# VHH binders against Protein DOG1-like 4 (DOGL4): the designs that were tried, part 37

Target 1, 232 residues: Protein DOG1-like 4 (DOGL4), of Arabidopsis thaliana (Mouse-ear cress) (q84jc2)
Amino acid sequence: MSKMRNLVEEKFLEFYESWVIQLELYLHQLLIAHNNNTMSETELRHLISKLTTHHKAYYTAKWAAIREDVLAFFGSVWLNPLENACSWLTGWKPSMVFRMVDRLRKSRVVLVEAQVKKLEELRVKTKFDEQKIEREMERYQVAMADRKMVELARLGCHVGGESVMVVEAAVRGLSMGLEKMVKAADCVRLKTLKGILDILTPPQCVEFLAAAATFQVQLRRWGNRRHYVTHS

## First folded at step 1 (VHH)

Design f22 (framework vhh_ozoralizumab_d1)
Fold by ESMFold2-Fast, scan of step 1:
Structure f22 (fold): chain B 232 residues (1-232), chain A 123 residues (1-123)
Amino acid sequence: as target 1 above (232 residues)
Amino acid sequence: EVQLVESGGGLVQPGGSLRLSCAASGFTFSSYAMYWVRQAPGKGLEWVSEISYSGGSTKYPDSVKGRFTISRDNAKNTLYLQMNSLRPEDTAVYYCAKGDEFWSYLEGTMDVRGQGTLVTVSS
């Protein structure tokens, strides 16, 4: 990389690399628990709690970082190109998690009728929340494009200190709008995750979390292999 | 990078026994579920056995259950298949396979297969 990273990018890159290493360690524990079926429900609930705490730690760090520089999360330097290509508003798309739930049902998860009904209700609500955010984002993108275009056009007429102020105001406005949208999307992610875990039994939660963590870890490994081959 | 090398195949009479080995390198062997799969002449790929990361859980299809035993030595990065009471229908090329994803396990797919070792059961 020829360009210097800013402080937010450097701090979050360090955090994210450590966070992924810990996720891989938790994935190992989840797969042992799932494949051996020797753990008590109390032990399984403790493991589930460790995973939910780990995910909450991610969002705590992310929200602190976006308060300082939300643009760092659009074109993230700590993600490979494949991870970036699979992102929806700086993270996983909430409704996509139900694809994992569907696959778990086909494998070894026997869901009772009441669980199936609650999962479908949650799926519908999640899709509604996504559509609401997408409408808001589209509205702000149109408004911000018009505002930014006008302000940038005015800079072509004036080269003084007023031009610097106009650019700074426009960037701040864009950043505040994006921060709001990213936090809204993250709230949908967290509510969807909590909702699924509240519906599933502890063994089913372990299977679900193992599938989710496996997908995240493998997507990163796959993308890293492609990037390495490109530079070989 | 990732390498799997199967060995131990050969010609054996019905009712005989063979032990297959798979030497693994290029990945953290103890972190992955491992599989044995086989392909009989003119037929598709068939799953034969599965073992968890720790060796504490094993699974078999009814066709080999009670006759085959999968095991692993994580210190030696080696997977084994003990085959007893062999039948003519067990004749196949046997492959060692790595379970790279929980996702792949759920679909019955495998990430990496070795070169294979031929087992022929005939009189």
Scores: ipSAE 0.000, ipTM 0.097, lowest interface PAE 18.7, mean pLDDT 80

Design f23 (framework vhh_ozoralizumab_d1)
Fold by ESMFold2-Fast, scan of step 1:
Structure f23 (fold): chain B 232 residues (1-232), chain A 123 residues (1-123)
Amino acid sequence: as target 1 above (232 residues)
Amino acid sequence: EVQLVESGGGLVQPGGSLRLSCAASGFTFSSYAMYWVRQAPGKGLEWVSEISYSGGSTKYPDSVKGRFTISRDNAKNTLYLQMNSLRPEDTAVYYCARDSPEWLFDYYSFDYRGQGTLVTVSS
């Protein structure tokens, strides 16, 4: 029912607004740690742990929500149009975080040769997993077009309860397939994030997480400012 | 919302048996690996058993291997733990728990657990 869809959207909107506010607070702490260089390794590891826990909380909430209404995550109401335009399967594109990693090569915190090699191996693996999911999405879209489009088109020419039942079954099938693909994409995101953090030193992790959070926050602020400016 | 309700705990003598049940609601039960974890008085959480989403794979620590059996009924959204040859050191509150994104960082991670059911093994 549409009431259940509205409830999922409302709950996740409230969650996401709160989650972004906390991300901005963590970004502030990351920037202080990066600029002042006064934190111990133990303090840096604790801050990194707070960020990883924060990202895990997002995926925990997301997976609960997509089980109830995965379509809410395609063209999400809690994201502005710019954020939606930059989405890949309901979230960030895993390989794009290596742009934040590339920034570390130009920073004062220098990557050693062993780290560069491991990051390149991870980048290649991430790109491979990304392409595999894209091929699965393409196959899913083709299968849905072939199997259900003809069926739905035929049913659109009839009136009655039988048509409603078959359409409901088709929509349920679509949602279940999308949920599986979104979870697969999220698994690649989490593995990529963990992989990068496992390779980097604590100061490098702080710089990486600061760069990633800055990009996410700025993208949201840019999209929101454009929306505000056009609403005069 | 996610709900996990454990039952079946109680007082049992050493060498005895108990069967725990966990009723799951608010999520697609058949899509998640499930765990049993326990917490003895004054101790941390200890992993007890794991079952894959289909029930085709199970794992146990050496402390309970051969004595405990995890199983699931996806049609009934229910998780079970059959406990045999119980020992005083098995005394704990037992929780069922759902797998979460946390598993990608830590093998024993979980995000949801119920209120627990107390198992007391004493003479």
Scores: ipSAE 0.000, ipTM 0.127, lowest interface PAE 13.6, mean pLDDT 80

Design f24 (framework vhh_ozoralizumab_d1)
Fold by ESMFold2-Fast, scan of step 1:
Structure f24 (fold): chain B 232 residues (1-232), chain A 123 residues (1-123)
Amino acid sequence: as target 1 above (232 residues)
Amino acid sequence: EVQLVESGGGLVQPGGSLRLSCAASGFTFSSYAMYWVRQAPGKGLEWVSEISYSGGSTKYPDSVKGRFTISRDNAKNTLYLQMNSLRPEDTAVYYCAKEPSDYWELFGSYDYRGQGTLVTVSS
C-alpha cells in the first residue's frame, strides 16, 4: 500500500531536504577548519554559530510541525528506514553524543581536567533526563492501551455523533501527550548540545560538530544505498 | 596513505581561464565525494565546489556558480576544476580534498587536502 502524504509531511520533507543539503555544506567547512590551524578564533566562533543557528532552525520548524501533526515524526517520510530505525523519540539519543566527546580525549585537541569533569557531570545529568523521559513514554504507552479499551467499550454501547466526539477527543489527547514528550526529548538534546559547546574551546567545538555531522550525513548515505531499501 | 596532488595553477589575466587537476591515490577514488577549496593570502579556507562519487551531482557557492565547473575521471583517479571568467578575488591557493571515509579520519594525522596549487589573477 502506498502512503499518501499530508501537508505537514510534504512541507517538512521539503524543509528537511534543504536543511540536510546545507548541513553537508557546513560539514565541509567544519572538516576544512579542523585540518587548518590558521583560522582565527573569531572565524571558528562564526562557523560554530552557523551550525548552532542551523540546528535551532531545525527545532523551530519541527516544533511548528508537531503542533500540527506529531505522528508525522514517528516513522518520518523524510527519513530513510535506517535513519528511522536509529531514532529515539523522533531524533538522536542525547547520550550518544558523549561517544563523540570521548574521542576528543584521544584526539590532537587535548581536553584539560576541568573540561573532563564538567563533561562527566553533563553526561550523568543527560542520562538522568533520558531515563525520566523513557519512564514517561512507558506510562503513556500503558495509558494508550487503557484508553483503547475504554474507546472500544464506548463504541460498542453508543453509536453515532457521541462516539465520534469521544474518538476525536482521545486522538487530540494522544497528540498533545506525544507533542509534550517530543518537546521534552528535544529540550534534553538542545541542553546537551549547548552544554558540550559551552565546555569546549572553539577548535574542540569544530571537531565535535564535525564528528556529529559526519555521523548524521553518513547514516543517511548508508540508508540511501539501494541495498538498504530493496531488502523487502 | 591518502595522497592528493594538485596542479594547473599559474598567473592569468582577469577574464582568463585555467584548468586545475588533482591526482588521487591511496584510496578507492570512485567511492568518495570530492571537493575543491581555496585560501587567499591571509584569509581562511573557502569551499568552491563539490562533486558526488559518481559525478552525477555537483554543488557550487554563488561566488563561483556559472564560472567554475568541477568534474572527475574515476578511471584515472583524477579530479578537475575548470575556471572561467577569472577575477582578481579568485587569487588563492587551490586545494583538492576528499570526503572522510568515516569520523575516525577526523582524529587521525591524515591531511584531507594536498599541498595546493597557486592561482594568481592579475594584470
Scores: ipSAE 0.000, ipTM 0.127, lowest interface PAE 17.3, mean pLDDT 80

Design f25 (framework vhh_ozoralizumab_d1)
Fold by ESMFold2-Fast, scan of step 1:
Structure f25 (fold): chain B 232 residues (1-232), chain A 123 residues (1-123)
Amino acid sequence: as target 1 above (232 residues)
Amino acid sequence: EVQLVESGGGLVQPGGSLRLSCAASGFTFSSYAMYWVRQAPGKGLEWVSEISYSGGSTKYPDSVKGRFTISRDNAKNTLYLQMNSLRPEDTAVYYCATDLEEWYSLFGTPDYRGQGTLVTVSS
């Protein structure tokens, strides 16, 4: 089980590093498109499609990995400490992307009234979806403290014999619960992203995706540049 | 066909009390958890309270804890929200809600929600 966990972490680390490099390349293309108003609607839609496909590839790889070891995503080795500290259920908090949407209200391409109304409806729905998931997570955490689970933990403290098998079964059950929660959160993320892109025009989509990718890339760079100063 | 019908909203002064009711039909009420959610002007949907199918467990956010009490009468298929010590920030449309799906991941909102009842807290 431990050996399998290490392989999952190594495989996803390699995937994620390549995925981030490609995200930086797409960010460069988004910034060029945003600064130059010479691209056709068809060209902008193609670029948006590349970003959407790129994010779908991430969730495809993630869901395959969490099926094998969901705990790898709670304190991920492929994320720096700053990225891990900013995570909500193994990823970005869906409602926070509306802060990036608010930037569009002050941009060169003004949101029309119908878009503002639809974005507010989506924000309301997204916030509600988050609250449901937070309640499920709290229920999960409380269930871990139930008498039955406490008894299993006590058995695990006395290593030997059949108690090891019972503890392993309980841990597997906990992992399945976390997998359900992570997939639920990821579904809200994907629905929120799709919803925003469906409401925005292609130039606005490019601006939004550029803002989101910039934040993700900069957060990683800020965390990676952190220096520990040791005074002996 | 699932129906949830809220009532009891109105205008009340700060510090006052209101009791909301929700009449449920079209599903086995006693088998499902029930929720109150609200939407204030210019704000998103906010979870206000939840109650287990049996009424044995209730939960509240810190914003209403100690002031609001959710309860249910399974014999009458009715959900209640007792609101005490009301504040201007409690002004919202209040909705009765339920999830008939086992998996929250399938539906990010309550599967079913009523039309709502307006609560205005103002002097």
Scores: ipSAE 0.000, ipTM 0.149, lowest interface PAE 15.1, mean pLDDT 81

Design f26 (framework vhh_ozoralizumab_d1)
Fold by ESMFold2-Fast, scan of step 1:
Structure f26 (fold): chain B 232 residues (1-232), chain A 123 residues (1-123)
Amino acid sequence: as target 1 above (232 residues)
Amino acid sequence: EVQLVESGGGLVQPGGSLRLSCAASGFTFSSYAMYWVRQAPGKGLEWVSEISYSGGSTKYPDSVKGRFTISRDNAKNTLYLQMNSLRPEDTAVYYCARGESDLWYFETSFDIRGQGTLVTVSS
């Protein structure tokens, strides 16, 4: 299955490949920091800031790209099939990061009771926001079938400049709706990530970010090693 | 516990000056953009100033640009607002707010606001 890449897809592919290379370099720094118990809070904070800035750069580039072509992010050409299969509304599912928190190494990362309580409150809120977006997406898909798609299909039966313009306006409206939903999902992602980092100590933040980056990098490597030959 | 404590408000004559302070605790102050917002009697909330986590970037609405200066001391976990050429229209409760602009700048949301400090510009 292939399609022609548009300019948005080619530009974001180039950006994403560079972004992942830099993520792997930051992962190396996180692992070194995690194994160095002499690093100051200021040094750890600086490293955490580099990672958060790096993730912000991703969302800055993504939001610029979806303004031009949101559909490029559904079945993205810069992601392998495994990465695409694991996507929820064009990215990671917010609630899944709490599995990373739960799997932090007990011998080094010891969460105090107050942190556990705050993380549970954040988990509940994240799941609520996630479900709200899922309900909105379901309503969007139903509305497309019941109204805009019927309208678009009806207009598609008429050939002429006026019909082409009306169809283009309808398609633009549908794309704007998807852009709003993707941005809403990204806001939940950013709030969840920020919330976790606000609850954790700097050493715990380093370990959490290392775990998250490790998973992302390994998922990409596993997908990239998939054999292209079909076996029954 | 994350806390913001504002101080420095008071009564001042038109054309006068005041300096507001905000003491931050319970979070890594140097990792967050900070804001001043105000609410005038009977009016809605108004954004007054923004400063990046490093202090290298500041922003102001046209209503206060050139008159107000936001600054921060990351070593002391303190945010400041220098207000010059005060006008009766500047009368409001001023709040210190933690924001996300430099780390999470797709959203102009304020995480926490303190109790506020009252500024009255009157004769």
Scores: ipSAE 0.000, ipTM 0.127, lowest interface PAE 11.9, mean pLDDT 81

Design f27 (framework vhh_ozoralizumab_d1)
Fold by ESMFold2-Fast, scan of step 1:
Structure f27 (fold): chain B 232 residues (1-232), chain A 123 residues (1-123)
Amino acid sequence: as target 1 above (232 residues)
Amino acid sequence: EVQLVESGGGLVQPGGSLRLSCAASGFTFSSYAMYWVRQAPGKGLEWVSEISYSGGSTKYPDSVKGRFTISRDNAKNTLYLQMNSLRPEDTAVYYCAKSDTEYFWLDSGHDYRGQGTLVTVSS
């Protein structure tokens, strides 16, 4: 590990802890809004805007960090083992949010036919985007395994500046390829989130965001409790 | 500003030969391993040859081994691919790539920003 890698991990860990604390505060506001059916549409839209801004802040910080060290996001130190086990390309799997959407079909706020149709269209598109990225990752893993073996062979056979240059180029290529794929996955996440929020009414958006935040917070608590019990 | 410009493609009969060239600029050519990759119609990118920075080592997949020869002229910043005993299945757009483009293999030929050079093997 290099000094730069440690700094990226330390800074993002501090950021992520603060970000999760704020997410829990927003979750409390979402639950109050959901249980209080007297809130105005303007008040609900303001709360939804705070959540979308909060998620955008996460991706802004993440993309800055992966530019410095994308590998820090594979097996992240700021995530517990359960959170890491549930990760798909350094974050939530986009199609998973439709499980939260399915909860709305059984709640007090009923989806109309037009919304159901649009959500199904979005679900299908999201699945295709996921599959495209999964194929790209598979091809990358196969190609990188072959490339690393070739580069290691060259490093062993060719002593001098040429070997150093080739290794540096290979490492840059690896990092750039992973950064591209992580950003592609994050773009699918953001497009899926925006698409859902554009289809739903403000009360439905609040219920959806509350369900998503609850899942994220509970997954973290379950994983942290397991770690505590294991080490206590 | 890295630039790779491929040339030498064309229409040939089965059993024919072609020599492809790649003019490189914007980087220290002699410090990087170089590759030829191709994309056949309706297929993904396929690696077809590689050469070490010095030219001392070359590798080929079984599909072209014995028929294709990769070479380089570090003084001219040029990469070559000599293709002999061409077959209809060699029909593809051929692209030149350098060692820090391992992620290049993830892009389909239609998404590649370089123009490449088209090789058509047909009677």
Scores: ipSAE 0.000, ipTM 0.080, lowest interface PAE 22.5, mean pLDDT 79

Design f28 (framework vhh_ozoralizumab_d1)
Fold by ESMFold2-Fast, scan of step 1:
Structure f28 (fold): chain B 232 residues (1-232), chain A 123 residues (1-123)
Amino acid sequence: as target 1 above (232 residues)
Amino acid sequence: EVQLVESGGGLVQPGGSLRLSCAASGFTFSSYAMYWVRQAPGKGLEWVSEISYSGGSTKYPDSVKGRFTISRDNAKNTLYLQMNSLRPEDTAVYYCAREGTDWFLYEPSFDYRGQGTLVTVSS
């Protein structure tokens, strides 16, 4: 039998499948907007707002879920193995999106010097925030190997009231630490996304969001296709 | 310990100007975006300006845009807010705030705020 999903995993799987379907629909709208120069700036801003609201909905649902079971997001059952392999602290690595921004320098709508300067400042700040989180993650992993944790793990192998309670408290502490780290990483993602969209013009925002959504959708498709072909 | 100490508040007539200062200590000031936020009596906290860690990018809500200017001196660990064309509705306690890592839902989060400095705009 396959691994059974808990309630948090089942609920988020249902949410995520629906969320990805809507992302594909928004991607279609972004590609139409990018290929047609007839849309007003107001119409483009409205479309950008729909995408940002969609991403905010993801993080709202994610944070509700990790409050119940943060470990569900480390090796998520709603993601294929390729998507999981490409994850950095349960999501995309914030600094990677600047590679997508670099493509805008080759587009018909050229970045002005003020934008280039602001994007470089944001890139440096994003890398600083990533390094801070990575140091936190390393400290967490080292703490897992601490003698006290090893002793608590041993106690967990013996059924008993006091030992069970002490182990449960330690596991709760570990989960709380991971939740804080995942939320910190998600905050860097949201700040990076908001920062880029605040710097770019509406047509550039559409091109950027289309590139990001295309990559996310294609990564899912590649992972699903390769896995099923191998096992069929 | 992280400390943020505001100064420069006071009583000013409508149309007047004030410059607020915030002295920061206990952290690497040049590594953090900084904010000015205010709270009018009986109202919630309102963001009024934001500055990037280098000072190269600034943001303002429409309520103060063109009237307020945020700046910083990283060598002196000091944040400034130049307030011009002050209005009675600008009356509030003004806080210097450090960027937090918990910026969720695209709203600024603050992990440290100062004691505040009172600005009263009245004739």
Scores: ipSAE 0.007, ipTM 0.381, lowest interface PAE 9.0, mean pLDDT 83

Design f29 (framework vhh_ozoralizumab_d1)
Fold by ESMFold2-Fast, scan of step 1:
Structure f29 (fold): chain B 232 residues (1-232), chain A 122 residues (1-122)
Amino acid sequence: as target 1 above (232 residues)
Amino acid sequence: EVQLVESGGGLVQPGGSLRLSCAASGFTFSSYAMYWVRQAPGKGLEWVSEISYSGGSTKYPDSVKGRFTISRDNAKNTLYLQMNSLRPEDTAVYYCAKTSEDLFWYGEYDYRGQGTLVTVSS
């Protein structure tokens, strides 16, 4: 059965659905906190900690899953087509979160000059790290299209013995390369998120996290309500 | 100035127990998640346990799950690690650490103090 062949996908689908439900609950708390100017710094830091722990739980589960089957994360079954279309190396593009930071410049919680400078430095570093990963992906795609694809196609013509093991070894090698690249991209995501939260005050962190969670939740809702053209 | 001072380490036989303590100062202890991390001789840092700011949530790797228990006393600014059924592979310098979150963000760990040595041998 196809379900038996997609055990990693089934396990992560169950995890991700629960994770998104909890994200929506945290978003509700963030919006309440944003509208409540009487919350203490301790209360705001506690809420921010819940969100950072929640995101770290996602990456912990993801890295365990990609160790088993990284290809499950390219065109993921737990994401709708719109979410998949908006993905960059199995997740959000790190530099895109600075668009959400730009919203803070026009909100009640005004950024001071020192914060603006640090955020710009972080933005430049994030873009540089993205470019390094994009160059690695380009090299991987070129190698796959030329050498590894030809080798896999050739070996796939054999029906047993050593040829089966060689094909399995080659596929494992390709998967290990992708796993390394996905983890590198996730490290840039986590460094960018932490960097922003370290620069912002607790009220600004709440507003930023609310904006990010709102976008993620709305993207999922937009994709789930898409009309499909039926082809008979 | 953030300070974390670990204590309670020592020599213990396999199957024995130890309780480690960490005295925290220089930050609002009750606002931060806390961790225990260890470094075995000739090895890198290994995450051992995590506790939320309130103590309501704890996490452990499979290597210590069921044997180690992390706890905290926010009134005393103190973190604890109860270690039961100790094994030779638990031999390490143990550090307590606060939520710089380096374990997840950078693959590193922000720890304070010299740590406390735990040696499990017969």
Scores: ipSAE 0.000, ipTM 0.126, lowest interface PAE 14.2, mean pLDDT 80

Design f3 (framework vhh_ozoralizumab_d1)
Fold by ESMFold2-Fast, scan of step 1:
Structure f3 (fold): chain B 232 residues (1-232), chain A 124 residues (1-124)
Amino acid sequence: as target 1 above (232 residues)
Amino acid sequence: EVQLVESGGGLVQPGGSLRLSCAASGFTFSEYDMYWVRQAPGKGLEWVSEITSGGSYTKYPDSVKGRFTISRDNAKNTLYLQMNSLRPEDTAVYYCARGLPEWYYELLKSFDYRGQGTLVTVSS
């Protein structure tokens, strides 16, 4: 919402650009592993570990940044307009990754019945957790229109130190509420990702992670190739 | 006020069994995922098990898988940990915890809420 980037936005932009470049390098390794029938289970697990550590690094940096400025993650300057349009509470929508899981049914490695049941249970749980967070966000938005909040906004127009302190306290409360919701959404994302990886075999994990990384990288490239003017 | 009270710890011989209980109060127990974590002498916190709010999903690290079983009774606001085939390396203070999954322990270095703990000593 500000016309100029603040320090948190500049720092995270630099981090995110480097993080995406490394994700693309890992995607290349995942695609090679998927096509290589000589790679051992130990080698595949090591590659999967690199990806999970990479995602963990993202959430470590994100949680540090949102503690300083959670609003930077709503309409982020390090994301293009297409990436921002596809965001659900500052990131990917957890249930959408199950579309990538569905592609594994067409893969060289067939899902066994026990895996299918566990993935469906996880899908249902993930959707339930999403709906709970969506309800909390709706309640937050309604609270913005509460009589008490409207009165605090009106009080903020009064010149005086006491009114300023009351408004500042209210704004801090709002930011803390948003931070809690973003962390809750990230919790569902990490639970969903870990849950899928725990159910899948190493070759299936490689295929799943390749599909997920491909989608993330392609969405960014599609948005970055968008032309402001297409006719000349 | 949120409160978690662990019980059931004690001295047990290697190969023995113990059942830990955690009585929860001050919050809607049935709405929260619950965890058991432990801290061995001179070591950091280690995640031991987790259970979803409805009890339909449980997870364990390889160190206790097949030996420990987490369960809950939402009507009684109580969490349980059944520990079988105990080993000297299982010696630790065991904590009942409300909070985030083990993936977040290093990021947060804390729980939403944690009990006082119950000591489990496995020795001959």
Scores: ipSAE 0.000, ipTM 0.189, lowest interface PAE 13.6, mean pLDDT 80

